# Miniprotein binders against q56419, part 122

Target 1, 326 residues: q56419
Amino acid sequence: MEGRTLEEVQEEVFKRHGVLVPKKELEDLAKALEEAGLLLTEKVEARLKEEEEKLKRERPMRLAGLSYPEGEREARAFLEAFRASYPGEGEEARVLLMPHLEPSRVPEVYGAALAALEKTPPPERIYLVGVAHRPLKEKAAALPVPFQTPFGPALPDLPALQALDALLPFELFNTPLAFREEHSLELPLFFLKGRFPEARVLPLLVARRSPELGEALKVVLRDFPGLLVLAVDLSHVGPRFGDTPLTRTLAEEARRRDLGFLERLAEGEPEAALAFLGANPTRIDGVEVVASLLPLLRERKGKVLAHRLDLEAPTLSAVGAGTLVL

## First folded at step 13 (miniprotein)

Design wb1
Fold by OpenDDE base, second read of step 16:
Structure wb1 (fold): chain B 326 residues (1-326), chain A 120 residues (1-120)
Amino acid sequence: as target 1 above (326 residues)
Amino acid sequence: SAEELAKELEELLKKIEELLRKIIELAEKGKFLEAIERVDKFIRLLEELIEKLKELVKNPLTKLLAEMIEELARAILELVFEVKDLLKQGRTEDAIEEIEEILKAIKLILEMVKKIAELA
């Protein structure tokens, strides 16, 4: 707890509002919460330590049987159904921007990604860059272990990961626990592994913009060529994200920002894409990833294959998703 | 109002308590799959609780109390993943023991939320 004691707060409330907060009852409850918290924290720490030790060996599936099928046969049928949901043809990708949203929400957007992958020669390795939804010790991190999938383990490219680490001003192999439940890697990896079973993977997370990551990757890609995948969502609007319920106006603004962002990326102008967002009032998720990968996105022309703003009806909120090929 | 929000949180916490008791009941009956489904529901409700707690930040006192509750709720969230794993492994007794501890913590949160409502 940063700084303020219950006593300090009680004093402040008294000074501001003239209300004497019943000290004893709150103290007893606060103490009981603290004691309960300590007991649970000890258990949590023990569990986290065990999970961290497991993550030295492999990253297990967390969303199998939930977001995608656990069985390989069913998983292949799942891929085929998603591909079928996109009626278009793909283009060869050197860089693929795809969502990490729950697949069932935006099937055609994942279908567009699969269509692009059909036109892409099998890469030796995939640089999979996701969004850290948990804090990282550093701006970015990697987990150099096999990621489990229904199609077998996605094996890490250790030589390429080591080359990347050597070029970064920080330890790349940090915060392994952030990978444990990170869906921004797991969900796109399902599709990528299903399409490219023999590709090695560099699972990367970005928490904050790291220009150093983009520069380092640009060097590493010379010796270790591969497919770059940005696993990012777009706008997040509505009550879940601090807005009013979704309106036509809010949805139009979210779409405008999503498409304007993707179109500028498709033109090879990633700085213009970032500048277009300004303060990012619709909370495009992929901003820190794109900002980190500027050297790899510059001057690359491509095409927006799909976009959707998907309504989550129970919360009257919406999330944007897109597929871009460069 | 802080009072209205506290009432909403109290209702949510009551649903969470009922759900935890149902998970125990299902686990005791060997209905592990059904128990796991309820655990997943519990996770979602707890995430909703954590998100709603952010709205309690109206004054210094409610902020402090909300932060304390959020910290405990996050610890509970971490333990629930262990409960789910224990249930998947058929370690029913261990899972029930953890759920009972979580239930105690949820009761404390409920009492604190009630107190926040009284102070608002």
Scores: ipSAE 0.231, ipTM 0.720, lowest interface PAE 1.5, mean pLDDT 88
Fold by ESMFold2-Fast, scan of step 13:
Structure wb1 (fold): chain B 326 residues (1-326), chain A 120 residues (1-120)
Amino acid sequence: as target 1 above (326 residues)
Amino acid sequence: SAEELAKELEELLKKIEELLRKIIELAEKGKFLEAIERVDKFIRLLEELIEKLKELVKNPLTKLLAEMIEELARAILELVFEVKDLLKQGRTEDAIEEIEEILKAIKLILEMVKKIAELA
């Protein structure tokens, strides 16, 4: 916000329309609004500076007590309950696609991810790739600090993060504040840390397609092998997302779109998966992540373990979630 | 029309004001999870307010005032994340103080929107 004065507002109106607008009450109100705006802007700037300084040391839990239990014992019981929600067997994963939607809405999908992790040898590190819900200064970003969880801090893999930074044409650690409230990392991390407490993490956010990230990650993964996790949700349909109200037909189309996307990824054909979605890639928040990681997904076959379209009746909208092992 | 849009904004702002008062009530009672759920609803309504203000920015006569209101609304949106953190920590007095400052700003926006409607 620029600190525009009432005189500047009046001058601009006069310049454009040759009319002086104000009653005294309107002038007094406009001045009060300007003063309130300035004070609140200064307060917001001070707070953001404080939060950025805190993020240099650690990333605290934001969703503890809301999306998952704060206490370690309760968190463990919660995790096991989600595993129990999926009756199937898992498959070993080198690449795992899992959701970041509120877990209570799709427990069997998170249960399928837990089943896959149960069959996967403990990795030394996890490349956790989520979706930026706040603007990034670059196409992607990382935060090289411990992320707190009920199971203890998930420690960053600093050598691997620095190797990645060195190979990218932009500064990897470019937007710390984007990580302050980021559920696409925090929610999957809860499950990953609960299953692999000793694994270090590379917490990565993608805002828009970055082929250079995928190429750099291919190099880094050779020297720093680990589990690649794509934390993405699928179809977003309904008025809440700029679409028409949900109908049974639209819901079934979204379900088929999600499954067609996942099955093509499972065949090791990520370009075919992207092409299958057609002209509206922004309706699936995983598109930018998949498009960035193409070199890591090609010719890697796997299996879709679970899928659900979660219905939000009050808004006549829905979000798809799935678990895919490659 | 600008007059019809201003009336929609007035109705929305009154709903926001009542919601903020409810958040204070819930926080005072120690019902922090319910207060946070109401804060999330407040965020949705505030985002709706900002989107509606973009239409007033397209009208040359209301552009300057609408831009000022939009900037204030965006500052409130950032401040509300502090309110969520304070509620999660059970810091009742600090949370209420911040909500009261937001409420004052919302009341100023409401009065300005009423004046815009009168002049349309």
Scores: ipSAE 0.071, ipTM 0.555, lowest interface PAE 4.4, mean pLDDT 83

Design wb10
Fold by ESMFold2-Fast, scan of step 13:
Structure wb10 (fold): chain B 326 residues (1-326), chain A 120 residues (1-120)
Amino acid sequence: as target 1 above (326 residues)
Amino acid sequence: SAEELAKELEELLKKIEELLRKIIELAEKGKFDEAIRRVDKFIRLLEELIEKLKELVKNPLTKLLAEMIEELARAILELVFEVKDLLKQGRTEDAIEEIEEILKAIKLILEMVKKIAELA
């Protein structure tokens, strides 16, 4: 998005299309766009400046009262209800894959994650890897501040974050504002903090494949052992996501793609899991996370505890969610 | 055709207006959680609008104007998060005022899209 003058735009249009657009029409249109943009941009810039200042000290809750209860007592009861939605026993996890989809839509999947956390010894720290839903200046980012939850603040593991930053070819703390509204971290963190209130966190976002992140994390995890959590959703199908309306066949294909992906990860074959998706294309927002973390997922066997394709009937759309322990 | 595009944009505008009107009604009745869920549907419609605008990136003039409209649409998305906060706080009048401002900006985007199509 480079700045250009109206004269340069007019000249470029003439050179490429042989049309000389009247300068008056371009000026009037550009003025209307600029005036509309200035009014809204001034409000947005003031808000973003305020939000960025807050993010230097802490990351406030955004989804409290919406996706989970604000009060600690109510939040605890909420966790108990989700755990109760899953009738099975968990498995101990060194790596946990869990969703970041709205919890009320897939309660048994979050319940399976809670069951796994019950079987897992309390870690000193959690490496929480989510998906960036806003652009990052680099392939990945972290925010080294306390994240507020109904169970108290999840404190950053500053020594581990600094060790990670030192091993990366880019500045790790590069896009604070991307963390202002990030449900792929906030929703899993609610459950993780409720189960492991003393654990420190490394809140990490992946926007694009970063093999250097996975290599650095492998080194850091050796010196700073902890629980690795991949907070990713699976298939996104239907008109809500730019696809055709959901049919029984398309839903079955989505379930097969999700389960094929998860089962290959469970066999310790993350490259095979990615190749499987390449052969069976779909939008899975976790692809970039898995591709970045290959060194941490190879030869680590585990078990798929739960999977659901959640149907949104009014839009004929669906989102897949699963819980995998490695 | 320009006529087909105008009809499609009018249908999208009608959906957006109906949804925003529903959000106002829910907020006035104190049904803030339902209003917030409708705001999420509005975000999806706005993202659909942004994707359709990408189809206009075919020449230097169209590209520049589409980029400017995209920046305006991103500003609207930021205001939508303020609307969610206001609804969560039960600040009905403030939320409605912001929603009306968002609606005016969206109508302006649709008018600009029509002008871009005419200049193509």
Scores: ipSAE 0.034, ipTM 0.477, lowest interface PAE 5.1, mean pLDDT 81
Fold by OpenDDE base, second read of step 16:
Structure wb10 (fold): chain B 326 residues (1-326), chain A 120 residues (1-120)
Amino acid sequence: as target 1 above (326 residues)
Amino acid sequence: SAEELAKELEELLKKIEELLRKIIELAEKGKFDEAIRRVDKFIRLLEELIEKLKELVKNPLTKLLAEMIEELARAILELVFEVKDLLKQGRTEDAIEEIEEILKAIKLILEMVKKIAELA
């Protein structure tokens, strides 16, 4: 809660709408919520503490059997099917931008990522940068533990993570609970681990633009070379995101912004990509990640391999996804 | 309109309540895999509820109430993961007890949504 008292809200509603909401009814509702919430909160706090202790050892799969198969054999067949959904050939990537959307929604976009990975020599380590959909204590965070996958654990690169932490003005190893359910890491990691089973991983989340992260990573990458992966979605439009139902005009605008963003990144002009979005009216998800990684994206030329604006029919909303190699 | 949205939320909450009762029934029958699948469905419906609550923000009162409901919904989401783990472990009684608490919270949310509709 923004710290507003029920009285302040009551006064504001009265001032704006001329309706005096009975204080007692609000208090009774608030109290009932607090009582229900307190009972739940104690249990939740105890559970969160246990989950945080578990996250000191490993990050378990949360989407196995839902978004991808749990079994290794089935998981390999899943990868092959996704690769087959993209008819093109990939290019070698030093930087890979790929989605973190539900794979079944944009199979060919993940297929394009797999195609790029086929042309990429196996890296010693993967810098996997996702989007924090939960608040972080700092602008960015890392979780220095094994991430479970159907292909075995993705092991952290502790030396590289420590080198990164030492260069940041904040504690990198913050907010472990934000990683517990973060699909922006889990989903791309499935594909990455499946392709590069021996690669170490640096699982990173960005909540807010951190220029310091990009500068620190630029230094770390000299001593600890690896593949940089940006796991980001593109436009989010429609009622689910505060717009009107998807129209041809809205879809065309979302595509225009997505492609215009990706194309400028492919030209090695990440600042121009950000400037092109302006106020980001179609809510491109990857903005804070790209803004954090500017030093790593500058002057790198590449290619857009795939793009899709995927309709979620039940909500008449759409999400953009793309695959870019640099 | 806020009234239309409140109606949609009420319908969603009723589906959630029915689903929770079905999870209990399945758990009591020892149908844990089916119960777990329904828990996964519950998670999706609860996420949908949280997203729809954001649309309920029309004035300061609806904002406050939506924020309170969202906080409770997030707490419920956390407990539902515990329910899923308990069901996987065959700890049926513990799972049912948690679901019953969640049901109480969902009923409270429903009452609040109805109240929001009355105040709109």
Scores: ipSAE 0.238, ipTM 0.722, lowest interface PAE 1.6, mean pLDDT 88

Design wb11
Fold by OpenDDE base, second read of step 16:
Structure wb11 (fold): chain B 326 residues (1-326), chain A 120 residues (1-120)
Amino acid sequence: as target 1 above (326 residues)
Amino acid sequence: SAEELAKELEELLKKIEELLRKIIELAEKGKFDEAIERVLKFIRLLEELIEKLKELVKNPLTKLLAEMIEELARAILELVFEVKDLLKQGRTEDAIEEIEEILKAIKLILEMVKKIAELA
């Protein structure tokens, strides 16, 4: 525990409440938690080891039955419903920015992504770049195995992944366990695989900005052309993220930042998009991904197809989501 | 307030306990699909619990205890996914055994949260 000692807790409770919590009572509770935790930890460690061995062969669905249907028929109906939620027409994408938020929260934003994919010729491969919500050993990582979907496995492009690895100053194939639960890949992949069943996939995660990744990908894309997908969310505001409850002012600021970011990307000015955010006070999720992919985003003009700031009412918090084609 | 949050957590934990017992009951009856549906619901409630615990971590008075509870909750979350897999495989006894362990851990968390509420 890198945190406060039980003694510090006791002292703080005493200072605030004038109550001396018996050290023994806290120790007994802590011990009970530790004992329960140890038993569970051993099981978790055994499980994680097994899961890591499985990840050498495939990445199973984690969110099937939770975020999307497990059955193929139901999954196709799900895709159709999401597409129907966006009344507009899409545009051909060479680069697609789409959300990785829970689909049910922003259906029309995913619908806009599907609309763009309808206008996009089937790619040979998809470079799917997500956000690492868990620590990576390196700035970025890839998992070179099939990803399970209701539409069958999304097969990796091993030659392209190997070419990418060879151009990076770090081992690309790191931290396999970070992929196991990473929804920033799983959720967009559902939609992508549903639309392009024959496309190979390069599942990539970014934990920290890696200019090297963008430069390497720029080279790889010459020999291995494909669709680039940025699976990123936008602003994260409200109590869950350290703000006050969502107000009109806070929501307007989040929208302003989201749209200002997306519009500058649509103009082919990714550096201006990053600069516009400054210290990123509304916590736009996709910053490190965009910062890593600058060489691929420069001078590409496109269009914002959809945006939503979705309220999570139980926490009075909101998350921004958008769909951009370039 | 930390007290209000602790009360909300207590209510959530009680719902979680009831749900775990229902999962066991359904599994014992061979109603695996219904059990799995409840497991999925449990996952969502547990994720909600973890998110609420983050607010307790922000309180200096409860930070250490909340961190310990959060770690345990994350461990439970890992095991619950295993329970789902076991149920899908028809390994009912193994699944029930694991749920019973999870239930013990949830009860412990509940007692800790009650204590936090008393201290707040």
Scores: ipSAE 0.124, ipTM 0.573, lowest interface PAE 2.8, mean pLDDT 87
Fold by ESMFold2-Fast, scan of step 13:
Structure wb11 (fold): chain B 326 residues (1-326), chain A 120 residues (1-120)
Amino acid sequence: as target 1 above (326 residues)
Amino acid sequence: SAEELAKELEELLKKIEELLRKIIELAEKGKFDEAIERVLKFIRLLEELIEKLKELVKNPLTKLLAEMIEELARAILELVFEVKDLLKQGRTEDAIEEIEEILKAIKLILEMVKKIAELA
């Protein structure tokens, strides 16, 4: 609608929705757009095209100096401090569920993930499955470029990514820009690269449940074995997430929901885990990931190593985080 | 209901405006780490806004305006990451200029939310 006439805006509304907007309302809308958003939207489009071209070569660090240290030595000390925050022993993982929440808020949970990685033989590749926080053109996407970390670049497993792409009914490399600012990949990758510096990565994002992704991954994992990592947060409760302010009852319900979900996954019953959450799949970040990966999760028994509900007192909200090995 | 959701959006947008003014204040004082922390909070509130708009898109009478707001909100999200980069570089004047443009867009969204309430 940028730079458009009132008639063009009216025609676009009619074309999209079959509804005519009165001229006065359309004039007010056009003026409001010009005053507050038109230049901003055009500037963003130009910027995004430039950034999309850069992402064809590499994915830079975006949270370095904020969520983790920029320097390799400082990053190593940071990672070891997180391991030290978890008093238990890990267990070998074929599948690892870990959070992507800000690490400093749930250090014991990330420490549990690190403990599991210590017991896991170094994989040739890591299938890192995160949650899309931006719209994807398809249900899932991947970005086949090096991801920068303080421990050096995490290199893409190009043969495995191409095999996956060939088996999917949609183009896997469909939305590069969704990866520019994506903490559900960047934060777990920091820890994974620190522990497995030689492993190649398949950085995958899920926006909507994609059973075809799980079926294709099952085939690819047979020929290209590796560690499957589900980078997902658990319950989201409180006003920040469309709920009422956090109460003791809501916090207890969130903890019970998180643990019930994780325990059913640990029994190798992912359909039961999804059913346990009920009708609202948006209450747990990662429902769409689990629903997409059902063929990889069925009949895999494991153990919940850690769980925490992180409380945000100023917003009366909370986010659940856990570490599960399968 | 659409009316209740529009009220929630108005309250959220007011909080967003207050937060943006605080970021400007902190940037002007050279408190870049605190300003960046507020930018990260702004990103979270903006993501909450986008999520709430998905419910309004389901109503045929409000769908068009909700889609327009969602598109604008996503554009703002991209610019706020640029604001974060500018603040990390200590580029105060450039960061404030971007925040002022974001404030204008947030005011536009507030006006469109009011129109949605009228249609509900």
Scores: ipSAE 0.196, ipTM 0.572, lowest interface PAE 3.2, mean pLDDT 83

Design wb12
Fold by ESMFold2-Fast, scan of step 13:
Structure wb12 (fold): chain B 326 residues (1-326), chain A 120 residues (1-120)
Amino acid sequence: as target 1 above (326 residues)
Amino acid sequence: SAEELAKELEELLKKIEELLRKIIELAEKGKFDEAIERVYKFIRLLEELIEKLKELVKNPLTKLLAEMIEELARAILELVFEVKDLLKQGRTEDAIEEIEEILKAIKLILEMVKKIAELA
């Protein structure tokens, strides 16, 4: 709706297709839509102002009682059950790639992440980088407030966030409302806070490739060392994502793409990982995050601890999830 | 085709209307957990609607109308988070009032989708 008038649209249709659209009926319908939109916009704007004011103080739990338990005791038992679902030992992580998919769907993948956290010295801060599922005003954003969890609030690292903001060519704290309903941060944070209750957090969202974010983070991490966490899901295949129904061949191809991507990251070759996907396009939401963080991923060798393609039989669809330590 | 896609959208919108009326029924009976479960189903169907509308935006005959519908659908998503919060608080009357406003917008989207099918 960027400045185009109904009359301009009608003229374009006639010019390109030689068809006359009933102007009055289309105008009446568009006016009804505008009137409904105006009423809804007033209500939405009032609600968004209220929500934005609340987000200046704290980010409340949204998935408590659904994706994880509300009570601290139950939450700790839940977390330990996930660790128990992974039979292997972890590896120390300086960089951790973990999913943000519903945890109950891939418990062994989250268990592998927990195993890695057990081998990792408690960091003073966690750089938690998720994927924006809502539009951001800029390529990336952060929200500098406490994030509530069943283990208590995850406190923001304000000095590190301010240092990051100062190094970026855009305002880092640009879209607070994008954080209101953001599972790519909330779900990993549950596990991270449960393991490192004293760590402060930099909650970051990437919407589009931001090389400037990776360059700035490299500088900030030197002065404010911490654990870098990439909270990303892998392949998205099937009708739920606008694709053809899942077959055994498509599922195998998705597993191959996921593992090829992760293995190249584990070799310290993130450009090769992206090039591999460029030759084999897929809806891996981690692509924009990896592309933004290249300077932090180069020459870091590591290990893929777990991978699963979670099958959703009712929709003949699947989502890939993995745990990678660098 | 745009006509086939519009028919799919029309069917999807009718399912959305049925879900919204069911949420009202469950809320009136004080079955808030079941009502909230239906709200999540509504969100899923509305996201599916938005995804399918992106295909219509690529059609030069329907681009403006599809974008208007997408904007309205995104506004509805914002209101549905309030409905969820009201249901969690047991605020039945307020939740129903919000759902009725959403129903009006869904009916308008249905009329617009029918018009898009005619113009394709």
Scores: ipSAE 0.100, ipTM 0.537, lowest interface PAE 4.0, mean pLDDT 83
Fold by OpenDDE base, second read of step 16:
Structure wb12 (fold): chain B 326 residues (1-326), chain A 120 residues (1-120)
Amino acid sequence: as target 1 above (326 residues)
Amino acid sequence: SAEELAKELEELLKKIEELLRKIIELAEKGKFDEAIERVYKFIRLLEELIEKLKELVKNPLTKLLAEMIEELARAILELVFEVKDLLKQGRTEDAIEEIEEILKAIKLILEMVKKIAELA
C-alpha cells in the first residue's frame, strides 16, 4: 500500500462508488496480507540482500531456458535461426536500435539486428542502453559487473564506465537490484555477445530522460569508441496498456507512430522524432532513451531494417518492435 | 467487467495452484528437469496474472487490492526463482518448502480476488 491508510482507501471508495467497505473487511484482508506478506517479506528481504551482494560480483542469467537456450551450442543454433528469419542483408551500424521484447514474438526484427551486426566490424566495447522497467534512484544507472550469457560473461568496460561516471552530475553506479531482472539488457546482450564475444559492455539503464547522459557519452565515446545500442520497444497498445482491444484503426495508428518515429531517427532528426510522438498516445517505450541520447543521434543518417507490431492474442494487445541502423 | 476479470483471475489462480502441486509431485519423484520446466510455466502464468491485475484499476478499491496482489505476486516471483535454483541443485526439501509458502500466498491472492469479485 503506497502509504495510504485503510481509512483513506475506504473514504476514496465511498466517494467514487458510494460503497462503504466495512473497515473490518479491509483490516482482515490487510492482516492476512501482512501475515502472508510479512513471511514473504522477511524471506524476500533476506533474498534481496543476498542477491544484491551477488550483483557486486556478477549478473546471472535470468531468462536462460525461458527466452533463449542456456547451453552454448543450442544458443548458437538459436542465433542462426533468428538470423535466418530475416531474409535481408544488414548495414554497418555505429548506432543500433533494436527491441528488447520476447525474442520469439519478433524473430525477424532480431534477425535484422543480427544482419546489421554481421556488417559491423567487431567493436572494442558496446554501450548497451536499455529501459528501466523498475524505478532507479537516479535518471540512469550502470552495473559495472560481468553479465552472464550462454557465450560466457560479458565483461564490463570499467575504464569507460568510470569516465562516464566522472562526467555525470549523479552517481552512475546506483540501484543494482534494478539490473537483476531487467530484460531490456539481458535479451539484446544475448545477441550482442553471441556476435561479438570479445567486446566489453557498458550496461546502462534509463528510467527518465537524462540529457546529461547523452552529453557525457558523447565525450566518453571520443576516448572510448564503441557501438551504441538502444534496446527499446515501440508502441504498446490494447487492454494490457489501458486501451480497447486491438482494432485495425488502433493497429494502423501504432504502426504510423512507430514508423514515423523510426524514419525521423533514420533521417538524423531525433528531436523531430520526439516531437512527432507528442503526448505519445501509443506509449512508445524508447522515448526516454532517445531523449537522453539526442547528442549521439543528431545528423546520423541510417535505415530502418525491420518493423513489426506483434499481437499478443490472449490480451488482444500489441507491442511494436523495430530495428534501425545509424 | 470487473466481475468477469475476477473470474478469469480465479481460473488462472486455480491453474497456478495445480501447477505448483505438480511441481511438488515432480520434485518428490526426483524429476527435476520436468519440475523446472513447470517452474518456467509458473513464472509465465504469474506474469500473466500481474498483467491482468493491472486491468482491475477501474475503481479505487479494486486498484488498491490489485496493487496489494501485485506486490505479493512480485514477492512470489522472487521466491520462484529460488525454487528453480534449489531444484537445479537437487535441494528437493528446500524447494518443496518454498513452494508450500508460495501456495499459501497464491491461496491468499485467490481469496482477495474473490473479494474483489464480491465488491464489484
Scores: ipSAE 0.183, ipTM 0.628, lowest interface PAE 1.8, mean pLDDT 87

